# VH-VL binders against Laminin subunit gamma-3 (Lamc3): the designs that were tried, part 12

Target 1, 177 residues: Laminin subunit gamma-3 (Lamc3), of Mus musculus (Mouse) (q9r0b6r508to684)
Amino acid sequence: HIRSDFRHGAGGWQIRSMGVSKRPLQWSQSGLLLGLRGGEELSAPKKFLGDQRLSYGQPVILTLQVPPGGSPPPIQLRLEGAGLALSLRPSSLPSPQDTRQPRRVQLQFLLQETSEEAESPLPTFHFQRLLSNLTALSIWTSGQGPGHSGQVLLCEVQLTSAWPQRELAPPASWVET
Key: E = the ipSAE of ESMFold2; O = the ipSAE of ESMFold2 at other seeds; V2 = 0.75 times the mean of E and O plus 0.25 times the DockQ between their complexes.

## First folded at step 6 (VH-VL; framework fv_ivicentamab_arm2)

Design f3 (from f1 with light chain S95E; at its last look DockQ between E and O 0.23; V2 from the best seeds 0.00; counts 0 for: pae O 9.8 > 2, placed apart)
Fold by ESMFold2, look of step 6:
Order: structure tokens, then C-alpha cells, then sequence
Structure f3 (fold): chain C 177 residues (1-177), chain A 120 residues (1-120), chain B 110 residues (1-110)
């Protein structure tokens, strides 16, 4: 599995904006502050990129912290690779990660055609081609601006591999600085 | 034409079981979050269960352990398995589709319902 | 669990009246609230999602407002087609096992 948990910094995640390199992220040991403006995305570091075909049919899992009285924004993933681009919708409703942390919830994004936002999703071959040379993985929201999203933290991002844990030890978790 | 059609309702003794079906047409059921909602005669609406596009299932507290939502993507059909039925389960059961682009966008397509009667 | 209190339970009104229906949540649900219309013998019809977003094909006389714990559905000028029962529903994504509908408001001809 490839992971960012933000305990030691932003883990190489950056705000991506059209025509602009980036503005500073706000982070804490609990996560990254999701206060995205229109046209902004959180862009994943290189460890999430490259040949990720073993993650086909597996989820990208986001762990979020939503404060009392707040609402998470709609969240989508954008993937770019092999000259293709697509967006994914969540494949799950938010669910508690742990009953002792009731405001930490997980969203899953299955890396399959059935998760694509487009009405005419890419065929399996093209989706897998995109994953063979993934050049961007980004998190963005629609319909919300700063302030409404400023209360929600992104606590962890995990890219799941098809490798069984006991068959092949997964790489060590990446620190997010 | 986007359409949902429920079937499988009927008269059942207390403690019995029924399997409800919801045939979908005009859209792919696995691309949407799908719900069951019930309405007892003369009463209000009561949410029962949802299955996400990824196949995760969620239930009202009173339904957990007795009811099972599932789908068959090759048949484009949603199911509700109802076990250990009680008189208070008597209701019209609707299947309903949640909105496409926003996983929490309310239920925009409904079937006409199927009646389940639990009585001796 | 989020209890939804809807009021009034019944109201009588004439064509052309402005009608207001309220829905209160026992805890904040942000904007995760929908409004439905149901006519006798028919399935419910979605009018409004996300508290204030009007569904396509729904007349502009319907307006939703509110956030947090207090929400309203307003019909600015009642039409004959609007005599029905209206339900609010929370669909808070944090614990979907607690989705609940309000008790309903029956809008009758005076």
C-alpha cells in the first residue's frame, strides 16, 4: 500500500491551481486542512504516481475528520496518465474508521470504470493504460469554497495494491514531509 | 426511459421471509447508490437501506440483522431479503435511486412500490 | 440518531396562498436535507436536495431554505397540483444508518 498520514508534514502534497504553481498548505499532525478554492486541487506526491496497474480494482481510501456541525464537501479524485484524464466519484458513503474517533470517516474510490464521473466511462483497457503511467492523482471538491471546507481535515490517503499482505510485505508507510 | 419496478411483495406469516426485487432500466444500477424505503398504510415514509456504487451496505438500526440489501449487476436488479418478518413490517416497499453526480443528492427516481403484508 | 420534527402536521390553504412548512433536526445536519412531494397512491417525488437546490422540472414557486437544524419549504403561490403530503428527509453522510424522514405535512384544500 502507498500511504500519506501527515504526522510529520504535508508529505509532498501540494495545492495545484490552473496556471499557478501552488500556494501554501496548512497542515497539522491530524491532517491537511481542506480549504480549497474553486479551480484548486490537492496534488499527490510522486510515490502515488507511475505504474499503478496493481491498484486497478482496488480502492483509494481517504480518511477525513469532520468537525461537529460541519459538512464534508463533495470530494472527487482526478487521475491523469498516458495522455488520458478522468474523474472518480466516491464508491462508498462515509463510514467511521474507529468508534473511538467518531468524526473520522473513510471514503473509498474504486479504481475502476464504474467509479468514473463521466456518463460514458473509459473502457477497462484505457483505464488500465492510464494507470500504467499515472502522472497525476488529485483531490478536489465542487460547489464549495474556502471557509466551508476549512473545517475538514484530510487525515490519510492510501493507495491500495492487489498484493496480499502475507504473500508480499507492503512498503513502509510514507511520512508526509 | 429511466424506470424502477418492484416485485416480490405479498402476504406472509409472522416469522416468515420474502425477497423483494427492483428491476432497473434506462440506467446502470452499479453506477448509483440505491435505496429501499417503506411506508406503512396511512403512515409516513421510513428509510430502510442503501447500497453504494462500490457495494457497501447500510441499514436502519431496526433492519440490521433481519434485512439484507444486495444487487446483481448482470441483471441490473436490486434486492431486499427480509427475514424474521413482523406485523410492523407491513408496508409498501419502494426502491429509489440516489442522484448520480452527488452521492448524497436525495432520491431522484422511485418505483411504484410493492406491498408486503405480515399477518396471521 | 437525528430526529426530524416537521410542522405543521396538516394545513388547510387556498389556491394562491403562500405556504410554509418547517423541518427541525435534533442535531446539525449541515445542508444534507431533501424535500419530497407525495400524492395519494403515488410514489414520492423529489423537489429539493441539499436544502435549497431545486430539482429539474420542479416549478420555481417551490423554494427550500435553511441549514444546520432549521429548514423550510415555501410554496409562493399554491396551485391546484400542490395539494399533497410533503416530507423532509435528512441524509447525513456521517452515519447513514440514521437517515430519517419527517412525519409529513398534509396540505389540504380549505
Amino acid sequence: as target 1 above (177 residues)
Amino acid sequence: EVQLVESGGGLVQPGGSLRLSCAASGFTVSRYYMNWVRQAPGKGLEWVSIISSGGSTYYASWAKGRFTISRDNSKNTLYLQMNSLRAEDTAVYYCARSGYRYWDSGMDVWGQGTLVTVSS
Amino acid sequence: AYDMTQSPSTLSASVGDRVTITCQASQSIGSWLAWYQQKPGKAPKLLIHKASSLESGVPSRFKGSGSGTEFTLTISSLQPDDFATYYCQQYNSYEPETYTFGGGTKVEIK
Scores: ipSAE 0.152, ipTM 0.687, lowest interface PAE 5.8, mean pLDDT 81
Fold by ESMFold2 at other seeds, look of step 6:
Structure f3 (fold): chain C 177 residues (1-177), chain A 120 residues (1-120), chain B 110 residues (1-110)
Amino acid sequence: as target 1 above (177 residues)
Amino acid sequence: EVQLVESGGGLVQPGGSLRLSCAASGFTVSRYYMNWVRQAPGKGLEWVSIISSGGSTYYASWAKGRFTISRDNSKNTLYLQMNSLRAEDTAVYYCARSGYRYWDSGMDVWGQGTLVTVSS
Amino acid sequence: AYDMTQSPSTLSASVGDRVTITCQASQSIGSWLAWYQQKPGKAPKLLIHKASSLESGVPSRFKGSGSGTEFTLTISSLQPDDFATYYCQQYNSYEPETYTFGGGTKVEIK
């Protein structure tokens, strides 16, 4: 797994903007503020990039803290790699809960193609090619500007890897050699 | 070819139940956000329910507790279970797919609709 | 909950006219708005997504614009095939009513 948990800072995450002035990323001990403006994305550091094919078919997991009376904004995960770009919507929506209390929710973004129709411009190994040389991983939200009544925090980002455990742990009792 | 086909509509008495089906072909239902939308005769479109690709479900406030959206991945089929039906539920019911995973779009594929009539 | 107010409810126009339909959201929805065309007895057809992106196969005379709370659909030169009812729809919310439609605009021949 590759992870940012933000307990000690912004973890190398930066705001990326196509045409607006750069502004400072706001951090607290509980996470990063998701008060992004239109045209802004929250861009991941290098440890999330490069060859990530072992994450194909696995989720990227975002852990958010949602304030009382609020809901997570619509969030997309943008990926760029091997000259390709795509945006993912989460695979799940948060269930209704007691909104009078702050709460933590997880959003999952499955790193796998979902379109298989004949008229689709998406080739069979399109997603795997993108993951072979991932050059950007970014979070985009619908424009919650500064001064919104509640603030949503990004508490953790995890990129899941399908590493087999057998390479890292010895097997059970062995026959004597 | 991507296609949605609804079935299961018909006549039912107030207080009755119906289950609508939406058979999908040309794509995998569980990889998309899927919707039910209804339209009463001579009226506008009204969103009913959504199921996300991960299986989370949401409903219009008037449908909550009476209607249940679900899917059967092995049959590539979306369902709407409608209970405690009222005359005001009389409408054509459409199933619709919300866009592709990495394209920002609205509901890009619709079925033909199935008529539900709630009358004594 | 994002209420969508669509206007006008009905408009009369002639072939060749420029037609403008407006849609207002009760709160900002960014660019998460779609436009649909519906003819009697038919399912709705997606015209525009993300406020201004034209769906494949839709004629270029259709144009969407706006962001935030105010959006427009413009038909630059009305054709006979364009007499229909048009709906806007927001899809910017994780609240229980994830999508809401405007009330519709019927475009009819003058």
Scores: ipSAE 0.007, ipTM 0.560, lowest interface PAE 9.8, mean pLDDT 77
ESMFold2 (binder alone), look of step 6: mean pLDDT 89; pTM 0.929

Design f4 (from i05f with heavy chain I50Y; at its last look DockQ between E and O 0.10; V2 from the best seeds 0.00; counts 0 for: pae O 9.7 > 2, placed apart)
Fold by ESMFold2, look of step 6:
Structure f4 (fold): chain C 177 residues (1-177), chain A 120 residues (1-120), chain B 110 residues (1-110)
Amino acid sequence: as target 1 above (177 residues)
Amino acid sequence: EVQLVESGGGLVQPGGSLRLSCAASGFTVSRYYMNWVRQAPGKGLEWVSYISSGGSTDYASWAKGRFTISRDNSKNTLYLQMNSLRAEDTAVYYCARSGYRYWDSGMDVWGQGTLVTVSS
Amino acid sequence: AYDMTQSPSTLSASVGDRVTITCQASQSIGSWLAWYQQKPGKAPKLLIHKASSLESGVPSRFKGSGSGTEFTLTISSLQPDDFATYYCQQYNSYSPETYTFGGGTKVEIK
């Protein structure tokens, strides 16, 4: 699994707007402040990128801290890779549904075609091709602060990977010359 | 140029089934959230169901288990399968397009509606 | 569920009047609210999205405002074409019942 938990900084996450953004993130040891301007997105650091085919069919999990009287803002996950771009909606509803108390809430974005919000026709097996060379993973939101009291924090991002199909016992060295 | 045309409404006995169609032109249904919304005679609007661009579905609590939204991308057509119909389901049924991203807009394109009457 | 309550249910007004319609959500929906106009025998027409963003081609006398749980639609100077029924609708995808509509407000000739 690949994680950012923000205990020691912004974890390499950056604000992106039509390219490289100079605007600094607001963060605390509890998370990133999820108050983006219109057209802005949070861009993931390199550890989430590259060949992520083992995450196909697995979720990206966002953990949010939502203030009393609020709900998570609308969030969309954007992926770019292998010359393709995709957008995903959350694959499950937040739990619990009671927003009158401060709560940690998880949103899951299943990395497969059923989660896509398509922009245009795409080639066969495009999702798996995209994950073979992931060049961007971004969080899009309304770009506005919360419409209710308090601030929403992004507390953790996890990219889930399937276990290797091989035995879980300690790996043996298999050397080839 | 952008248009939605519903069909398949009619008179049905209680307990019966009916399949509604919504043919789209001027845009691709699989690129948008597509909705069914109903309106009983003299009453307000009631959301029924959506299918997202990626194929995920959701339903009003009273429709879940009885109604099924689907689409056929090759025909650019949205469907609503309605089972176990009851008198309360009598309404004009509209199909409607939402925005490409679910937070970007409400329902910006509507069909003319098709009447479903459930009576003995 | 995110219940939407509109008030008033009916409203009598004259041409030139300022009309205000209120919509209340049972829980916060942020700014994810739309307003629709519907005339008899016709499909609804989207007027406003994101609580305050006017759709293209909609007259500037229509104004949406509010956030959280309380929203208003204001028509600054009522015109003959504005006698219709108006609906609010939440579209916060995190609700258990997505896209619930308010009960409607019928604006009639006084």
Scores: ipSAE 0.012, ipTM 0.567, lowest interface PAE 8.5, mean pLDDT 79
Fold by ESMFold2 at other seeds, look of step 6:
Structure f4 (fold): chain C 177 residues (1-177), chain A 120 residues (1-120), chain B 110 residues (1-110)
Amino acid sequence: as target 1 above (177 residues)
Amino acid sequence: EVQLVESGGGLVQPGGSLRLSCAASGFTVSRYYMNWVRQAPGKGLEWVSYISSGGSTDYASWAKGRFTISRDNSKNTLYLQMNSLRAEDTAVYYCARSGYRYWDSGMDVWGQGTLVTVSS
Amino acid sequence: AYDMTQSPSTLSASVGDRVTITCQASQSIGSWLAWYQQKPGKAPKLLIHKASSLESGVPSRFKGSGSGTEFTLTISSLQPDDFATYYCQQYNSYSPETYTFGGGTKVEIK
């Protein structure tokens, strides 16, 4: 498993923007502040990138801290790799029982394509090819801007891998045959 | 051919219950967000509930505690259990597919709806 | 809660007219907005998702635009088949009022 929990810093996460300069990410031992501006994404460090085929069919899990009376903003997980790009929505959404209290919620993003392939002018998509050379993993949100009130924190990011008792990705010869 | 067909609507007295069904064909319901949306006579569209591909649920505030969304993946069917029905619940109820996990879209497939009438 | 304010509620137009319908979100929803067409006695039909992406089979005279809090649906040359009610809808929200619809805009023959 590959994890950022922010106990000892921002874990190499950065704000990614379309501009020429980047601003500092606000963090604490409780998490990263999700106060992104327009055109900004929260980009993952190198440990989440590269060959991540062991995560095929497994979730990326985000753990958020939501303040009392608040809700998580819409979140996308954006992936780039092997010349492909993908935006994911969560496979599950939280249903808080008590909005008066601060709460932790988990969002899961399943790394698996459908068996139903649609005819489309868009590029053909293969999750395993994307994961063979992951070059970006980013979090987009329309969360509230920087400030003290109503903050949503990103407390943990986990990239899940299959347990060792299972076979790894198909051999290279299988891929070409 | 992708299709949704609702059933189970009808007349019911206030305080009564109904269970709506939505049979899906041409796709697997567990791969999508599935929704219920209602429309009272002469009124606009109102979202009721969804069930995510992972089985998580949410409800409009007025439906919480009275309505329960569920699915049976072996029958490829979505359900809405409606309890403690009120006159204001009178509407056409649609099921709708949305939210594919790596291609976001609106509600791209709708059923023709089933009428629920709560007569007081 | 993400309130969606749609205007106008009704508009009268003739075949060939350019029609513009506006939706305003109470908070930024990025581009997570859809447009639907509904004819009497029929289910809604998705026209546009992600603010500006046209669904397959939808005529190119329909155009969506906007981001953040203000969105428009434009019909460049109204056809007889376009007399209907149009709804905007925000989606992929975690609020208790998730997938909120606008109040609708009825496009009528002038």
Scores: ipSAE 0.006, ipTM 0.550, lowest interface PAE 9.7, mean pLDDT 77
ESMFold2 (binder alone), look of step 6: mean pLDDT 89; pTM 0.926

Design f5 (from f1 with light chain N92Y; at its last look DockQ between E and O 0.31; V2 from the best seeds 0.00; counts 0 for: pae O 11.1 > 2)
Fold by ESMFold2, look of step 6:
Structure f5 (fold): chain C 177 residues (1-177), chain A 120 residues (1-120), chain B 110 residues (1-110)
Amino acid sequence: as target 1 above (177 residues)
Amino acid sequence: EVQLVESGGGLVQPGGSLRLSCAASGFTVSRYYMNWVRQAPGKGLEWVSIISSGGSTYYASWAKGRFTISRDNSKNTLYLQMNSLRAEDTAVYYCARSGYRYWDSGMDVWGQGTLVTVSS
Amino acid sequence: AYDMTQSPSTLSASVGDRVTITCQASQSIGSWLAWYQQKPGKAPKLLIHKASSLESGVPSRFKGSGSGTEFTLTISSLQPDDFATYYCQQYYSYSPETYTFGGGTKVEIK
């Protein structure tokens, strides 16, 4: 698994913008302040990039800290790789929880065609081709900007990997004495 | 043309069970968030349940434990299994798709509904 | 829980009138509110999403406004096709319990 937990810094994450203005990334031991303006993305460091085909069919998991009475903003996970680009939306809504208390929630972004909400769907082999040379992984919101999402912290980002494994099986029951 | 068609409504006794179907055409059900919404005669709209593109399910508090949303991707069909039916469940049941661009958008495609009547 | 209160429940108006319908949320829902139109015996039709964004093909006389807890649907010049019942619906992203509808506002001919 590839992980950023932000306990010792921003972990190489950066706010990127195509505009003129830049904002510093706000970091704390509790996480990154998730408050993005229009045209801004929170971009992942290179440990999340490159050949990530082992993550096909697995989730990217964001762990958020949400203040009382709040909810995570709409979030897209943007991927670029092998000359392709797409945006993913969460595969699931958060489980019901008491929103009157501070809470952690997880959003999962399945790296598979069933979670593909791009402008047009990609064929299966094109999604895997995108993951063969991932050049960007970014977090973006379409919300009303920092005021709406500025109270939410990003506590962890995990890129899940499917590990090939073969275990020795015990002998069949007819072999037992 | 994108379309949703509900079926499986009818008359059932209290305590009975019924399974509603929603056949989709013009799009793939598993790529969208799909909803059930009901409307009792002469009353307003009431959200019942949602299934996400990833298969996670959520229910209105009054439906939880009695109703089950599911889908069959090979048939491109959404289902609502309704158990322990009560007179208060009498309504037209609609299936509805959350918008293609934004899973968090409103429901942009609706079926015409199927009537469920729960009475002795 | 995000309860939605709509007012008025019934509204009488003439063709050409400016009509205003309000929807009040019990807690802030940002701008995650939709408006639907429903005619008798028909399925609802989505008019507006994200509080103020018109769906394709919806006439510009429909205008949504508001954020937080108070939202308004305005029809600037009522047409014969606009006599219907209107519902608001919150769909605040990642709400843990439910997407709730307002009680509806029936707009009828005076």
Scores: ipSAE 0.012, ipTM 0.592, lowest interface PAE 8.8, mean pLDDT 78
Fold by ESMFold2 at other seeds, look of step 6:
Structure f5 (fold): chain C 177 residues (1-177), chain A 120 residues (1-120), chain B 110 residues (1-110)
Amino acid sequence: as target 1 above (177 residues)
Amino acid sequence: EVQLVESGGGLVQPGGSLRLSCAASGFTVSRYYMNWVRQAPGKGLEWVSIISSGGSTYYASWAKGRFTISRDNSKNTLYLQMNSLRAEDTAVYYCARSGYRYWDSGMDVWGQGTLVTVSS
Amino acid sequence: AYDMTQSPSTLSASVGDRVTITCQASQSIGSWLAWYQQKPGKAPKLLIHKASSLESGVPSRFKGSGSGTEFTLTISSLQPDDFATYYCQQYYSYSPETYTFGGGTKVEIK
């Protein structure tokens, strides 16, 4: 598994912007502040990139801390690799829970075609090709946090792997073999 | 062309069950969040249930335990199993597709609806 | 928990009028609000998503605005085809069990 937990720093995560100057990422021992402006994404460090084919069909898991009385904004996971780009919607959402305490919730993004948020599907086997040379993994959300919901923190990001890294022939989960 | 067609509505006794079907064409159901929405005669719209692209299911509080949303990806079809029906469940039931980004779009494709009548 | 209060419930207007329909959320929903048009005996039609983004094929006389708790749908010059019932719907939150529609606004000919 590949993780960032943010207890000891921003873990190499950076704000990526398409048309504005880079601004400082707000970090605490509780996590990264998830309050992005329009056109901004949180970009993952190199350890999440490269050949990630063993994560096909497995989740990327985000752990969030939600303040009392609040809800997180929608979150999209964006991937680029092998000259391709796509966006994922969550494959599972937390159940509603009105807690007077801060709470931790997890969002999962299965790395497979059924999670894609696109009107124009990519060619057959595109997802596995993208994961063979992942060049960007980014988190997008609304650029403005809701005023009443308080601040949502990103506490952990985990990229799940199905097999030990040293295996040479990982299975393709969507074809019969 | 993108289309949704509901079926399976009809007259049922209180306490009875029905299964609604929603056949989709022009798109793949499993790539979208799919909804059921109902409208009682002369009333407004009421959200019933959603199934995520990953297969997670969510229900209005009043439907939980009585209604079950599901899909059959091989038939490109959405279902609503309704049990323990009551008179207040009388409504036209619509299936509806959330846009390709469920958070950026509302429900952009709707079926024609199927009438469910629950009467003694 | 995100109640949507829509006003007015009925609105009487003439062709050419500027019509404004309001929708009030009980808590902030950011900009995650949609507007639908429904004609008698028909399914709803999506007009506007994300408070202000016009759906493809919707006439430019329709305009959505607002954020947070107060939202408006404006028809700049009412046409005969626009006499219908309009609904707002919030879709803010990862827990869709809280998704709600407004009560509707029927736009009638004066």
Scores: ipSAE 0.098, ipTM 0.667, lowest interface PAE 5.7, mean pLDDT 80
ESMFold2 (binder alone), look of step 6: mean pLDDT 89; pTM 0.928
ESMFold2, look of step 8: ipSAE 0.006; ipTM 0.573
ESMFold2 (binder alone), look of step 8: mean pLDDT 89; pTM 0.927
ESMFold2 at other seeds, look of step 8: ipSAE 0.006; ipTM 0.526

Design f6 (from f1 with heavy chain G99K, light chain N92Y S95E; at its last look DockQ between E and O 0.33; V2 from the best seeds 0.00; counts 0 for: pae E 8.4 > 2)
Fold by ESMFold2 at other seeds, look of step 6:
Structure f6 (fold): chain C 177 residues (1-177), chain A 120 residues (1-120), chain B 110 residues (1-110)
Amino acid sequence: as target 1 above (177 residues)
Amino acid sequence: EVQLVESGGGLVQPGGSLRLSCAASGFTVSRYYMNWVRQAPGKGLEWVSIISSGGSTYYASWAKGRFTISRDNSKNTLYLQMNSLRAEDTAVYYCARSKYRYWDSGMDVWGQGTLVTVSS
Amino acid sequence: AYDMTQSPSTLSASVGDRVTITCQASQSIGSWLAWYQQKPGKAPKLLIHKASSLESGVPSRFKGSGSGTEFTLTISSLQPDDFATYYCQQYYSYEPETYTFGGGTKVEIK
C-alpha cells in the first residue's frame, strides 16, 4: 500500500493550479485543509505515480475528518497517465454516521472501469495503460470555505495494491512515516 | 421501456403501518440507487429515503426509526415499510431511480405514485 | 442542512414570454443541482441535471444556469405545454439525509 497520513508534514502534496498563483497548502498534524479555490487541485507526490498497474481493480481510499454538522463535499479523483486522463467519483456512499459529532469518513475510488461510477467509462486496456505510467493523481473538490462550520480535513490517502501482505511480519517497509 | 409502478397505498389510522411496493421493469433495481419521495396534497416534493446498490440505507431525519427502505432483488421490487404513521405522513409516495447509477444525480425515472392517507 | 429557497412561489406569464425561476442554496452546492417539471396529477420529470445539462428529449427553450449558491431555470419562450410546477433539488452531500427540494414555482399562463 502507498499512503500519506500527514503526521510529519504535507507529505509532498501540493496545490496544482492552471493559473499563476502558487499558494501553500494549509496543513495541520490532523491533515490537509480541503478548502480549494476554483481551478485548484490537490496533487499527489511522486510515490503515488509511475507504474501503478498493481492497483488496478483496487481502491484509492481517502480518509476525511468532518466537523460536527458538516458534510463531505463532492470529490473527484483525477488521474493522468500514458497520454490519457480521467476523473472518478467515489464508488459508493459512505456508511451512515452520527453527524452531530466530529467523525472520520472514508471515500473509495475504484481503479477499474466497471460499476459506471466514472464520468466516462473506459475500455479496460485504456485504464490499465493509464496506470502503467501514472503522471498525476489529483483531488478536486469545491470544498467548504472557512466559516461558521468547521473545516473538512484530508487525513489519509491510500493507494491499495494487490501485493500479498506477509501475515507473519508487519508491513513496515511500505509504510510512510 | 423502463417503468416503476407503486402500490400498497390506502387509508390507515394514526399509529398504523403500511408497506409500499415499487415494481421495476426494463432495468435491475440492485444496480441503481433507488429513492422514495413524497408529496403531501397541494404541497411540494420531499425526499424520504435511498437505498444504495450495495444495500446501505439512508433516511430523512423525520423518517428515521419509523420508515424502512428495502428491496427484493428476485422480484426486482423496492419497498417502503412505514410504521407509527401520523396525519402529516399523508402524501402521494413516489419511487424514483437515480440517474447514471449514481447517488449524486437527479432522478430520471419515476413511478406514478401511490396515495397514503392517515386519518381517524 | 442545505436549505433551498425557490422564488417566486407563483409566476404568471403569457405564451412567448421569457420566464426565469431562481433557487438559492443556504451553502455552496457547486453544480450539484437538478430541475424537475411536474404537471398536475403527474409524477415529476427531470429536465436538467448538474445545474446546466439538459436531459434528452427536453426542449431547447429550457436552460439551467448557475453554480455555488444561486441557480436559475430559464424558459426562453414560454409555450402552453410549460404550464407546470418546477422544483429544484440539491444533491451535493454524500450524506443523503441532507438532500432537499426547493419549495416549487407554479408557472401559470395568464
Scores: ipSAE 0.069, ipTM 0.656, lowest interface PAE 6.1, mean pLDDT 80
Fold by ESMFold2, look of step 6:
Structure f6 (fold): chain C 177 residues (1-177), chain A 120 residues (1-120), chain B 110 residues (1-110)
Amino acid sequence: as target 1 above (177 residues)
Amino acid sequence: EVQLVESGGGLVQPGGSLRLSCAASGFTVSRYYMNWVRQAPGKGLEWVSIISSGGSTYYASWAKGRFTISRDNSKNTLYLQMNSLRAEDTAVYYCARSKYRYWDSGMDVWGQGTLVTVSS
Amino acid sequence: AYDMTQSPSTLSASVGDRVTITCQASQSIGSWLAWYQQKPGKAPKLLIHKASSLESGVPSRFKGSGSGTEFTLTISSLQPDDFATYYCQQYYSYEPETYTFGGGTKVEIK
């Protein structure tokens, strides 16, 4: 599995925008603030990129800290690779929790065709080709106005990997990829 | 042509069970979030349940434990199993497709509805 | 749970009138709100998604506005075909009551 948990810094995550603007991330030991401006995304560091075909059919898991009375904002996971681009929505609704207290919420983004934002069938192997050379992994959130991403923190990002098909158990080092 | 056709409604006594069916044509139900919505006579719309493209199921709090949403991909059909029915469950039941292949969209395709009457 | 409060419950109007229906969410739902029209004995019809995006084939006299907790549906010049009941619906929440509807607004002939 590949992780960012933000206990030792912003973990190489950056605000990505059209053009050259580089405003600083708001970071704490509790996570990254998801208060993105229009046209901005949180861009993942290199450890999430490259050949990620072992993650096909597996989730990217975001752990959020949501303030009392709030909900997770709408979030897309955006991927670019091998000259392709796509956007994902959460693959399922999160488990219900008491919203009157601060809470941790996990959103899962399954890396396969059923998670793609599309009105029509996409080409076969489109997703696997993209993952063969992933050049960007970004988090985008929609919504304008008060009470949205401004108070929600991104506490952890995990890219899940499958076991190699030719082995009964994966090498221990795949966790460090 | 995209269509949804409900069936299986009828008269049932309190405590009884019914299984509603929703046959889909023109699209694949397992690629969409699919919903059940009900409407009591003379009343408003009430969301009942949703099944995700991946098969995860979610229910209104009053339906949990009594109602089960499911699908049969080989028949391209959505189901609602309703158990322990009460008079307050009397309604027209609609199946509906979420507009996009994800959870956060409105419902753009609706069936004609099937009436469930719970009365002794 | 995200409760939706819709007002008025009933509205009397004449052909040609400007009609405004409001929908209030108990908590912010961003722009994740739909509007439906329903005629007696028929299934609901989606008019507007994402608070303000008009569905294909829906007349341009229908307009959705709002974000956060307050939303409106406006019919700029009421037509005979518009006498119906209108529902708002939120689809933002990850909570157990996914897709909560407002109570409805019946638009009747004066």
Scores: ipSAE 0.012, ipTM 0.574, lowest interface PAE 8.4, mean pLDDT 79
ESMFold2 (binder alone), look of step 6: mean pLDDT 89; pTM 0.927

